# VHH binders against Fructose-bisphosphate aldolase 1 (cfxA): the designs that were tried, part 34

Target 1, 359 residues: Fructose-bisphosphate aldolase 1 (cfxA), of Cereibacter sphaeroides (Rhodobacter sphaeroides) (p27995)
Amino acid sequence: MALITLRQLLDHAAERLQGYGVPAFNINNMEQGLAILAAARACDAPVIASRGARSYAGDIMLRHIVEALAEMYPQIPICLHQDHGNNEATCLSAIRHGFTSVMMDGSLQADMKTVASYDYNVDITRRVTDAAHWVGASVEGELGVLGSLEKGEAEAEDGSGAEGKLDHSQMLTDPDQAVEFVQATRVDALAIAMGTSHGAYKFSRKPDGEILAMRVIEEIHARLPATHLVMHGSSSVAARLQDLINAHGADMPQTYGVPVEEIERGIRHGVRKVNIDTDCRMALTGQFRKVAMESPKEFDARKFMIPAMKEMEALVRDRFERFGTAGNASKITVIPMDDMAKRYASGALDPAVATAKAA
Key: E = the ipSAE of ESMFold2; O = the ipSAE of OpenDDE; V2 = 0.75 times the mean of E and O plus 0.25 times the DockQ between their complexes.

## First folded at step 16 (VHH; framework vhh_rezetamig_d1)

Design q5 (from q1 with N100D P101K; at its last look DockQ between E and O 0.78; V2 from the best seeds 0.00; counts 0 for: pae E 8.6 > 2)
Fold by ESMFold2, look of step 16:
Parts: sequence; C-alpha cells; structure tokens
Structure q5 (fold): chain B 359 residues (1-359), chain A 121 residues (1-121)
Amino acid sequence: as target 1 above (359 residues)
Amino acid sequence: QLQLQESGPGLVKPSETLSLTCTVSGGSISSRSYYWGWIRQPPGKGLEWIGHIYRSGSTYYNPSLENRVTISVDTSKNQFSLKLSSVTAADTAVYYCARDKEYYEGYFDYRGQGTLVTVSS
C-alpha cells in the first residue's frame, strides 16, 4: 500500500474551513508504532511517523515497521518522514529507503549544531527540494534556529539542534525572509522559529503567546497563506506526566512546554504539522517506571511495555482530537509518489504567495 | 458562568445500574478544550476519579472501574451521563460531575455540588 506524502496530507489539512493540524510522532520501535496506529484507527486520523536524527532503528527498520503498520491498518494514511536531515545525502538516502517526506534542516550546518547562513540554507534546501520533487517526495525546510526566548538558549533534541546562547534574531523567523525562502526553495512545509526549544526542560513557567512569539506565525501566514507551517519543539510537557515520572523514582524539575491552547492558535493561523516527541517519551517512561516500582519482581518486558503503549495511545488520541486531525483518515485517498511527481512537474504545486491588491 | 448539575436516583439496589446525568449551563460540552467527567467520594474517604469523555465520544476510564462504567455525551442537550453497572454497597458515594482540561486521569477544574447515591436493598 502506498504511503501518503507530507504535501498531500497537509494540503488536505488546509482544505477544511479553519483547517486542522497533524501531529508528527517519532517512532523508535514497534511498540510506539503500534500505539500510534491504534490511536489513529480509534480516531480515524492520518499519521505522520517520523524518524528523528538519532533514531537507533534506522531507515530500513522503520520502513519495514511502517509497511507492517500499513498492512495492519490499510484504512489509515501514513506519511513516513525523516526529521532534521543534515545534508542532501541523508535526505536522498531516506527517500531511497521509502520515506515519502524529508526535512532538510539548513538552518544549521551539517554538524546540526552550528548556525548556518541564510544563503547556505537556501542553497542546500533548494537542492534537496529539486531532487525530492523529481520522485514526488515532500520537503520540509527550516528558517530560523529553535531556541527559548525566555532562556535565550537552545538545547539539542534527538541529536539535532543548536546549543548554548543565541541572539534574539537567530531564534525568530523573519517574515520577509520566509517569503523569499519559500519562493527560492519551493519547500512543501516550513518550520518556523518562534521561541520554542527542544527537550523536556523548555520553560520555567507556563508560556503564552508573548513568550512563543506567536506573532511570527500570524505574520508569515498573512504573507504565505498557502504555505504549510510546522511547529518544532512543541511538546506540552504536561504536569501530569512529570508527576507520573516523579512519583515513580525520577527527580525531574518542574518545567513547562507549549500549552496545547497555543498550538491550537497556531493551527488556526496556518500551522499544519506539529512535532510531538517529548510527551510521548515521558508517557512511555512514566508507565515503565510505575510498573518497575509497583511490581519489583516483574521481569517480563511485555508487562512493562503494554501499559506504556496504552499511555502513549491515550496521549496520541488526545492530540488527534485537539488538533482536529480525528475524523479525516477516511476522507483521504492516497496519491502515489509517481503521481505526486507529475503534479510537481506540472507546476500545480508551486509556491503560492499572497497578492497585495491595490484599489 | 459555568454550572454543572447532577441528577438521577439517589437509591439503587445491589446488582443494578447506577445512572446519573450532568446538565451543563454557562458553557458548551462541545468545547474542543475540555473533557467532561465523574468523580465520587465514598463516606469517609477521598475522591476517586471514575472517568471522562470528550465531545467526540472518546472515553477514558479509571482502570479499576472500566469494566462497569459507561460515560456518554449528548451534545444536543448539553449533557453527559454516567452508568455504573453491577453496583454493591461499596459504590455508595457522593457523585460529582466535573470538567477537566486534560485527558489524563484525576484533574478537574470545575465540579458540581454532588449527589449522594446509596446502594441498599
């Protein structure tokens, strides 16, 4: 069965009156894949399954896991996405192994830690986009560097991201550059730097629109109303998950992620893909710790993983419901990558920018 | 102003089904932001989360009760309900309907005044 491309999925998300968002979940193992797809079937939701930069499973294993999931859940469109690609070879290798979507993160140099120039970002992203579109694969780009405006710092997640102190201008996407970038690179989706950071230790207080610089999203959407925006570093880091983990042997300081309400605001203004990883990992680990503490004689891995999968499934269902993703899988007919390639070649998917009309 | 009101029989025979309805006013059960749920407090004990439901009909139940509990929503009447089957004297409690911001168990930012349900032959 053909996997859905990111472009097709996000176009569908934008077609609704106010649009919906699609959470993108990292998959590192079979158990995460099963939890995500069980939630997707329960919610009738399409899925973005992501490989993070530091996934230990690798492209081949993840491709086969996703093939098995597609066979088990043939009614659910699945987009297989490679996140935070560091160069052309990484992105093209993922496509060769069956990924229908890749991210070229040209906001950083190939080490995925050193902030890159705008010209570098445009050049490497355009190269990936040109190559990917020939075969119908989607490309996500990133303009600006993810980092916390509150802390003035960035933290790497899953092997990707700048670390250390950043200038304010490095942490926010310039709307004028966003228009130029999309026109020059023809990316299908654009990750926006808006004051979020990676990792579980995102904020010292519950953030609001001021901390997240939500104005960046709104300004870019006004200029690029047809361009699909992506929120990175957007796990909510719910207090209940922190309490679950800490009640069962951990000692995590209290922190706050992006409130789901602010994610919903982003979706109303053009955000279509929302990366969720930290919450899923905390849900799994919390239940694993609970079993370990409450059943100290238990050694059967299944007894740990089944409750962990159920907790992750519950989280994933919540995100499908709150982002408006639920109810949409059955409304989608997957377009094979060969046909997507024809659409790119025809110009039908070329970037669209808002036209300022003079009276 | 949000108001939650429990209604239903205050006396239930053992082995029968406890049935309660919560009527919501000053707010919408169709809100994308909230879950709607039930808590109970047995005499002399602390609060126990029963479960909650989202506007779509998606439910989350306390695992200790999941085999006996059904929560449903009627968005046209702005109501949600609880059915707890096969009750015993241990199910005697004050039952509260409540609103929750998250799908996770046990948090509620609003609750009703409560209604006592006694299980007795």
Scores: ipSAE 0.013, ipTM 0.529, lowest interface PAE 8.6, mean pLDDT 84
Fold by OpenDDE, look of step 16:
Structure q5 (fold): chain B 359 residues (1-359), chain A 121 residues (1-121)
Amino acid sequence: as target 1 above (359 residues)
Amino acid sequence: QLQLQESGPGLVKPSETLSLTCTVSGGSISSRSYYWGWIRQPPGKGLEWIGHIYRSGSTYYNPSLENRVTISVDTSKNQFSLKLSSVTAADTAVYYCARDKEYYEGYFDYRGQGTLVTVSS
């Protein structure tokens, strides 16, 4: 069964009367995949399955996991997405291995640590976009550096994250520059820097507009109403999940993530992809810990994983429902990549930019 | 102000189905932000989560009760209901309807006053 491209999926999300967001969940193992697709089936939701910069099980295994999932759930459109690609080779390799979408993170240099210049970002992202579009694959770009506005630092995920101190100007996407970036690169989606970071420790308090700059999304959306925006580091890190973990043998410090209400706000302003990894990790491992603590004599891994998967499934279902993703899988007819390539070649998918009303 | 009110019979015979309805006022169950569910407290025991439902009709149940529980929602009436089949004396409890922000048990921010349901011949 053909996997869906990010562009097609997000176009569908944007075209609905009430535009919806699609959570992008990281898949590292079979159990995560099964949990996600079980939720997707239950909610009739399309899926973005993301691979981080580093692979846990390897590219071959992950590919086969997703292929198996696609076979098991033929009614569910699945977008296989490479997250935080660091260069052309990584992105094209992903496409070669069946990925229908790639992210070229040109906000950082190829080392995934050094902040890149704007020109660097434009150039490398454009090259990847051109190559991907030739074969119908979608491309997500990133403008600005993900990081905490409180700390002036980034958190690394799977080896990807800026090192050192960051200026606020680096951690917030410039709306005007976003317009130029999208025009120059022709990305299918744009990841926005707005104060989110990877991991569980995003904020030291419930975030407000000073440390979670949702205004940046709104401003960019006003300028690029047809551009799909992406929220990274957007786990909510709910108190319940923290409690689940800490009640069962962990010592996780109190932390805060992106409130679901703010994500919903983003969705109302052009956000169509929402990256969620930490929440899934917490759900899975929290329930795993619970089983371990409550059943100290248990040694069958299946007895741990079944409840863990159910917990993750519940989390995933929640996000499908709240983001409006639920109920949309059955409405989508997957367009093959070859046909997407033709659409790109025709110019039909070129970025549309709102003309600034002359003040 | 959000208010939840349980209604239904206070007495149910063994093997029959317990049926309760929760009427919500001062807020809409059609909100995307909340789940609507049921909890119970048997005499001398702690609170037990039964399950909850989302506005779409998506349900989440306690695994221990999953085979006997049905929760439904009526957005037009701003109500949701509980059915518990094949009841026994063990199902005697004060039943509460509640609102939850989370997809699982234990974090209800509002609940009703509760209604005692006794299972007896």
Scores: ipSAE 0.291, ipTM 0.682, lowest interface PAE 2.2, mean pLDDT 92
ESMFold2 (binder alone), look of step 16: mean pLDDT 85; pTM 0.867

Design q6 (from q1 with N100D P101W; at its last look DockQ between E and O 0.01; V2 from the best seeds 0.00; counts 0 for: pae E 18.7 > 2, placed apart)
Fold by ESMFold2, look of step 16:
Structure q6 (fold): chain B 359 residues (1-359), chain A 121 residues (1-121)
Amino acid sequence: as target 1 above (359 residues)
Amino acid sequence: QLQLQESGPGLVKPSETLSLTCTVSGGSISSRSYYWGWIRQPPGKGLEWIGHIYRSGSTYYNPSLENRVTISVDTSKNQFSLKLSSVTAADTAVYYCARDWEYYEGYFDYRGQGTLVTVSS
């Protein structure tokens, strides 16, 4: 089956009775790809396969891994997504290699560390969307810098992200600015700052109550119903996975991510794409460590990787089920990129802005 | 205040070897916790990881460049270096040295200012 664009997939997610979310999983090797697609087959779930900003596999290897997965699982729509692109050349190179979706992260400068101005973000993101839409590819943009409301700090995601103390205006996306940004750039999906942080060390205590700024999510969704919201830094850092790793030789400090129940709440209020990476890496590492500790004579890499893949598959299945993704792959007919390009050219996919109620 | 500074010729002739040195100050290259690496950004293109080296001399290189790349470390001078052989115009780029916490590309936490190297006859 042809690769699906992010725009088509998230439009499908939004059209369901309550809507559903689609987890976006990083693929860095064959084993992760096989685990993700085994779970997708078991759940009848479409897949977003992501390349992180600085993956060791690179674009060419990932394209071929995903092509192989698409051949092995022709019933599963796969969106090949490049995450956290640092400039237009990176994004266009990914599209040339067969990515159906790219993220231009103009909230940061090309070093992926320095907070960029709004004007810089609009300019570079607009240039990427213009080029991508000519060939039918989807673009995700980012407005606001990811950080923790409780700490007032930002952390990097997969080698990308601002670091250190942030002003509160940088930690949450301004809904008025989001409308202006989407109109100016025509992004298909928008990553917004809603109180999450990247990485496994997000909170020093188990979070109580609501972590996400739901008013921001709800207001942006109400005003931009056709522009799909994206959560970055959304791994839950599940206690089960930390326990697995620490029981088998690790000394990972107890930390807490966004509880899955909060992610589900975000999905009910308009979040459609949820970036999941840390939990998957913990699942793989935990089982790898377990084999190493319980079978000290074992040296066959497959004996480490097969249990690691099974743990990752279980995690991925849980996310497909809890986000409502399960059961939807068989309901999708992939729209070819050439037809998506015609839809963009006609203006049919232009941003829609809903009128806010007047007081 | 960890600081990394690139040095070396800014102009290299085609087919010759590009050579750069990174001097580390405010930190130790002999740290057990880090790798020391090189990245580059060709004009109008994204960042490309070249490779890195551990204090022991152990290296890992980007497979697309590995047959042309040598990275070395001199712990007594707190320096590491890059040699890229058989250069062409495609190797014109801004080159950065960087500190990395993993053995593969992705998660640099410090990098230098960058130095432009132009390959021209």
Scores: ipSAE 0.000, ipTM 0.103, lowest interface PAE 18.7, mean pLDDT 81
Fold by OpenDDE, look of step 16:
Structure q6 (fold): chain B 359 residues (1-359), chain A 121 residues (1-121)
Amino acid sequence: as target 1 above (359 residues)
Amino acid sequence: QLQLQESGPGLVKPSETLSLTCTVSGGSISSRSYYWGWIRQPPGKGLEWIGHIYRSGSTYYNPSLENRVTISVDTSKNQFSLKLSSVTAADTAVYYCARDWEYYEGYFDYRGQGTLVTVSS
């Protein structure tokens, strides 16, 4: 089965009677890939496999991992997605290497540290979108800067994150500006800044509307009902995962992530892609630690990784089920990128913006 | 208020199948937010997670019991059930149905009062 584009997948997600969300999981190694696809098969779920800006195993290895996974699981649509691209070259290189989707993170300059102007973001994102659409690849844009509203700062993921102090206005996507951005760039999906950040330490307390601004999602959805919204930094960092890790040799301070119910809320309001990385890391390493402590004489890496993979698989299955992703893989017929390119060229996939109903 | 109630025979013969049903009231098992599952506590031992099921019918089982366990859901009756085949004395325990698991075994927010199931000839 051919790899699926982000646009096709998210369109499918949006068109269902009960729209669903698709978790985007980072894949850094074979074991993560296997765990994700095992879960996908078990749940009949399509997959977004994401690569961050920095690759652990390298681009070639990751490509071959995903190709192997596609061969092993031909019934599962897989979207290979480049996360947080920093410039045109990075995005186009990804496409050249078989990625069916790319994120151009124009919220930051090419250094992945400096907050970019709106004009910069529009210009670079539009260029990437134009180029990608010519060949049928999908593009995710980002408006606003990911960061903690509590701290006024961002956390870096794979080298991507704003440095310095941030104003709240920078960390919350402006709904009106979002309309303009989508029209100008024609992105297939829009990452929203609403107080989430990368990593495990997103919030110092159970988040409320002051520090997790889900209202921003709702407001944007009202203005852009046909635009696929993306939640970044949306691991939940569940207490049970913290306990798993801390019970087995770690000392993670108490922390909070994005509640699953809030993610579900987002999904009800146009969220179609949900980035999850930290939870997978925690599941994998937590169970790994458990094995290490309970089997102190074990030295076969497989004996560690098999349980670790199972733990991650279980997490992934949980998210597929709760986000409504489960049961949809078999309903999707993958459209080749060349055909997607024709659809873009025809204007069939152009953004639709809700006209302000005159009160 | 959410309530879970176990029902089934309290005595099962060796090699037979243990069957229990959990009736849920005050909430719907069709919710996307929760899993519904079973745990047990053998005499003098700690709690053991058996498995759980999602509204879709997707199941998660304890690997140690996976080959003998079947959990099913009936959304029309707001019930879910446990079958444990080929029981032995080791399966004697207080069995609880429970809610609000994620993927990790043993974590729940609600459970029933429990029902003792004794395996004896």
Scores: ipSAE 0.023, ipTM 0.467, lowest interface PAE 4.8, mean pLDDT 91
ESMFold2 (binder alone), look of step 16: mean pLDDT 85; pTM 0.869

## First folded at step 17 (VHH; framework vhh_rezetamig_d1)

Design s1 (from q4 with Y107W; at its last look DockQ between E and O 0.80; V2 from the best seeds 0.00; counts 0 for: pae E 3.4 > 2)
Fold by ESMFold2, look of step 17:
Structure s1 (fold): chain B 359 residues (1-359), chain A 121 residues (1-121)
Amino acid sequence: as target 1 above (359 residues)
Amino acid sequence: QLQLQESGPGLVKPSETLSLTCTVSGGSISSRSYYWGWIRQPPGKGLEWIGHIYRTGSTYYNPSLENRVTISVDTSKNQFSLKLSSVTAADTAVYYCARNPEYYEGWFDYRGQGTLVTVSS
């Protein structure tokens, strides 16, 4: 079964009457993959399966897990995506291993901690885009650095991301610069810094428009209506998941993630990919803890994983429904990467910029 | 103002199917923000979540009832319904339709006034 590229999938998402978003779920093991694809089958939803910046499974294992999932679920388009690549070698290695999409995170230097200059970001991202597009792979770039506007701080997730205090300008993407960046790099998707962070401890209160700079999304979309925007650090940190974990031995402070309603608002304004990892990890670990506490004699790993997979499946189904992803898998015919490469070479997929409205 | 109104037979024979409809007014079940569901309260007991449904037909059910329950939605009529098959006296309860802002069984932010359904021969 041929995997779908990110570019094709997000183009499809944008072509719908109202547009839809596609959640991108990190996969670290077989059980996560099975839960995600069970939800996708139930919802008729295409899938973005992501390798995080430092996934413990590695590219080879994830390629084989996703190949097995594609065989089990041939009706579901699956995009295999490498997230937060730190340099060209990381991105090209993923493509060689069969990833159909990569992210070059040039907003940070190769250490994935030091904020990089705009010129560095453009240069390294363009190099990845040039190479990836020759073989039909999609590239996501990032402009701006993730961080909480409420705290003025960032936290790393999976070994990626700035940490500590940040200036407001470092945490928000400049719309004019976004247009320049997309034109210079030809990225297929652009991750926007808008006041979200990677960690489970995102906000001290329920965020809304005053905490999240949602206007950044709206301004960029007005200028780049055909460019697919990506939300990172966008897990909702659902109250159920916090309660589940804390009732069973954890000590997580009560916090709020990005409300699903605000993610839906982003989708209406051009967000097409929404990264979700924290909620999935909390679902899995919460059920592990519950089984451990309620059944202290249990030693069979499957007895921990079955409830974990059910919890994750329920979450994933909700995201497919609320983001409008549901119902779309059966409407997609995967374009092989060789044909995508021809589309890139022809210029058919080059960036487009909307003209400003008359003042 | 949002209102939820249950309707359906108040008496059901054992082994038959309990069937209720909830009519929503002052709001839309096509909203992307909410699930629409059913809870019940057996005599002298607390509230029990039965299940809920999203505007697209996606459902979540209480595992203890999932083999006997069907919830459906008709967005054109702004209604959703409950069918509970193979009922027994244990299914006698006040049934409420309700709105849920979350996908999981949890706090419902609106509910109807309830309707008593009695299962008896």
Scores: ipSAE 0.375, ipTM 0.768, lowest interface PAE 3.4, mean pLDDT 85
Fold by OpenDDE, look of step 17:
Structure s1 (fold): chain B 359 residues (1-359), chain A 121 residues (1-121)
Amino acid sequence: as target 1 above (359 residues)
Amino acid sequence: QLQLQESGPGLVKPSETLSLTCTVSGGSISSRSYYWGWIRQPPGKGLEWIGHIYRTGSTYYNPSLENRVTISVDTSKNQFSLKLSSVTAADTAVYYCARNPEYYEGWFDYRGQGTLVTVSS
């Protein structure tokens, strides 16, 4: 079965009477892939498989893992997505290796550390979008810098994260600017900065409107009702998972993530993609640790990974259900990328911007 | 205030099917935030998770009981049910219906008062 592009999937998500969100889970190895697709099969959910760390498995291995998964689960649309591309070469390389979607993170310069100017972001994102659309691949852009509003700083994940102190203005996507950005770049999805950060230590307390700016999403959605919005750093970091980890040999400080209810709120306001990585990591390593502690004589890696995969599967399934993703895989007809390219070329997929009623 | 109430026969014969219903009041089982499930406590033993169901009908079962357990949901009645087939004396327990805010077994924020089900010929 052909892999699905992000645009196709998110369009489907948006067009449903009750729009749904699609979690994008990081995939680094076979076990993660199997867990994700097992969950997807169990609840008939489409999948966004995201690559964050290029250096772990490599492009070739990851491609083949996803191809294998696609063969094993032919009924499940799978979007292979390159997360946080830093330049044109990275994005195009991903496409060459079978990625159907790429994120050009132009919020940062190519070093993935330095905050980029708006003009830089627009230019590089537009170039990537143009190139990707020529071959039918989808593009996610990012406007604003991911970071903690409390700390005024970003946390790096997989080599991507702003260094230094950040102003709130940098960490919150400007709704008006978002309109201009989407028009200029023609991205298929827009990652919004709203106070989320990568990693497990997102918030020092249960998030409220002061530290998680869901209003930004709502405001952008009002201006760009047809634009698919993306929430990054949206693991919830459940207390249970923290306890699981800490009960079995870890010393993880108490932390808070994005409440699932807030994600659901976002989905009601145009969020169609939700990036989740930390929760999966915690699920895997929590159970892994449990086995290690409870079965000190065990040395077969499979005996560690089976429970780990099961936990991750359960988590993934939960997110599919809660985000409304479940039940939609069977409803999706995958369009070949060549046909998508034609649609892009025709202008049929150009951003629709709500004409500001002249007050 | 959320209330859960178990109902069903307190006596089941061996090899028959145990059937219980949970009626929920003061809250909707159609909520996206919760799972609805069953737990039991055999005499002199600890709590055992049986399974739970999501509003969509997705079920999660204890692997030890998976082949015998069926949980269903009726959103129109704000009820969910448990069927346990091929019961034996080992299935004698106080059964509780419960609400779970997470997908993980054993985490319940509300539960019913429980109902004793005895398997006896």
Scores: ipSAE 0.347, ipTM 0.713, lowest interface PAE 2.1, mean pLDDT 92
ESMFold2 (binder alone), look of step 17: mean pLDDT 87; pTM 0.887

Design s2 (from q4 with T56Y; at its last look DockQ between E and O 0.71; V2 from the best seeds 0.00; counts 0 for: pae E 9.5 > 2)
Fold by ESMFold2, look of step 17:
Structure s2 (fold): chain B 359 residues (1-359), chain A 121 residues (1-121)
Amino acid sequence: as target 1 above (359 residues)
Amino acid sequence: QLQLQESGPGLVKPSETLSLTCTVSGGSISSRSYYWGWIRQPPGKGLEWIGHIYRYGSTYYNPSLENRVTISVDTSKNQFSLKLSSVTAADTAVYYCARNPEYYEGYFDYRGQGTLVTVSS
């Protein structure tokens, strides 16, 4: 079955009675892919399968893993997404390898460390969207830099992201710039900076809407009601996952991620894609550590991975349920990329901005 | 105010199926914020999590019981149920229905008064 583009999937998410969110899960190996798709089948949920910025499996392996998953689960629409692309070549190479969606992260320069100018971001992102849309692929852009408002700092995750001290203005997306950016670049989805951070050490206390600057989400959505917003650095880092890991040989400080209820608030206000990686890795690693400690003579890799995959599956099912993704796979008919390309060429998918209120 | 009420037979023969229903009042099992589940307390033992279910039917079960347990939800009646097959005397316990704000075990914030189920010939 043909892979679904990000644009089609997020349009579907926005068109429901109450819009739903779609978690985007990184896939680094076969086991993660199997856990995600088992959860998707159990929940009747469409899937965003992401390649993170740092290549573990590489584009060729991931394409084949996802092709196998699509064959095993033909009823589940799968979007194959390349996350945090550092330049045009990275994004176009992913499309050539069969990715239906790419992210051009022009908020950073190609080193994925140095904060880029707004003009750089617009220029490189527009070049990617022009090329991707010719062949029907979707493009996610990013405006603003991920960083914790609490700490005033950024931390890289999966080899991508600014590091060190940041100005507060660098960590929050300007709504006026968001409107200009979407119009200039024609991105299908926009990742916004709202006070979230990459990495396992996100917050020193339980965050609330003021810490996350949820007003940025709400204001941008009011201006761009048809543009799909993306949350990065949005793993919840549940206490159970930290306890699981620490009970079995780790020494992670207590920390907090984004509470699921704040993610649900974002979804009510236009967030359609929610990136989840840390939670999944902690679930896998925690169960792996548990087997290692409780069965110290065990040598069969499957005995470690089966419980790890089951824990990840449970987490993924929860996110499909809580984000409203569950129950939607069977309601989607995948539009082939050639037909998406025709839609882009016709102008039917061009950006729209909310009409200004009369004074 | 939220109330959970267990109902079902108090006596079950060995090898048969234990069946209980929980009726929810003062709240909705269609809430997207909560899971609905079962716990039990065997005589002289601590509480044991059996499993829970989300509004759309997604289930999570205690691995030690998963091959014998079925939890289901009936949104139209605001009820959820437990079936535990092939029971033995070891399944004699007070059974509670409960609400869980998390997908994993151990975080119940409300439970019923409980109902004793005895497994005997």
Scores: ipSAE 0.011, ipTM 0.451, lowest interface PAE 9.5, mean pLDDT 84
Fold by OpenDDE, look of step 17:
Structure s2 (fold): chain B 359 residues (1-359), chain A 121 residues (1-121)
Amino acid sequence: as target 1 above (359 residues)
Amino acid sequence: QLQLQESGPGLVKPSETLSLTCTVSGGSISSRSYYWGWIRQPPGKGLEWIGHIYRYGSTYYNPSLENRVTISVDTSKNQFSLKLSSVTAADTAVYYCARNPEYYEGYFDYRGQGTLVTVSS
């Protein structure tokens, strides 16, 4: 079965009566892939498989893992997505290697550390979008910088993260600017900065409106009702997982992530993609540690990974259910990328901007 | 305030099917935020998770009971039920219906008062 593009999947998600969100899970190895697809099959959910760290498995390996998964689970639409591309070459390389979707993170310069100007972001994102659309691949853009509103800092993930102190104005997507950005770039999805950050240590306390600006999502959605919004850094970092890890040899300080309820709120307001990585990491390593502690004589890696995969599978399934993703895989007809390219070329997929009624 | 209340027979014969219903008040079982499930405590033993159901009808069962357990939901009545087939004396326990905010089988934030079900001839 052909891999699905992000635009196709998110369009489907948006068109449903109760619109749903699709979690984008990072995939770095076979076990993660198997866990994700097992969950997907169990609850009939489409999958966004995101690549974060290029250096771990590499493009070739990851492609083949996903191809294998697609063959094993032909009934499940899989979107292979390149997360946080830093330049045109990276994005196009991904497409060449079978990625059906790429994120051009123009919020940062190509070094993935320096905050970029708006003009820089628009220009590079537009170039990537144009190129990707020529071949039917989808593009996610990012406006604003991911970071903690409390700390005024970003956390780096897989080498991507702003360095230095950030102003709140940089860490929150401007709704008006979002409109302009989408029009100028014609991205298929827009990542929003609203106070989330990568990693496990997102918040120092249970999030409220002061540290997680869900209002930004709502405001942008009001202006861009047809634009698919993306929440990054949206692991919830559940207390249970923290306890699992800490009970088995770790010393993870107490932390807080994005409440699932808030994600659900986002989904009600145009969020169609939700990036989750930390939760999966915690699930895997928690159980891994448990096995290590409880079975000190065990040396077969499979005996560690089996329970780890099971834990991750459960987590993934939970998110599919709660985000409304479950039950939708069977409803999706995958359109070949060549046909998507034709649709882009015709203008059929151009952003619809709500004409501000001239008050 | 959320309240859960178990109801059903307190006595079941061996080989028969145990059937319980949980009535939920003060909250909707159609919420996307929670699982609804059953836990039991045999005499002198610890709590055992039986299973739970999500709003879309997806079920999760304890592997040890999976072949005998059916959990269903009635959204119109704001109820969910447990059926446990082919019961034996080992199934004698206090049964609790519970709300789970997470997929973790052992975690619940609300539960009923519990109802004793005795399996006896």
Scores: ipSAE 0.019, ipTM 0.503, lowest interface PAE 4.7, mean pLDDT 91
ESMFold2 (binder alone), look of step 17: mean pLDDT 85; pTM 0.873

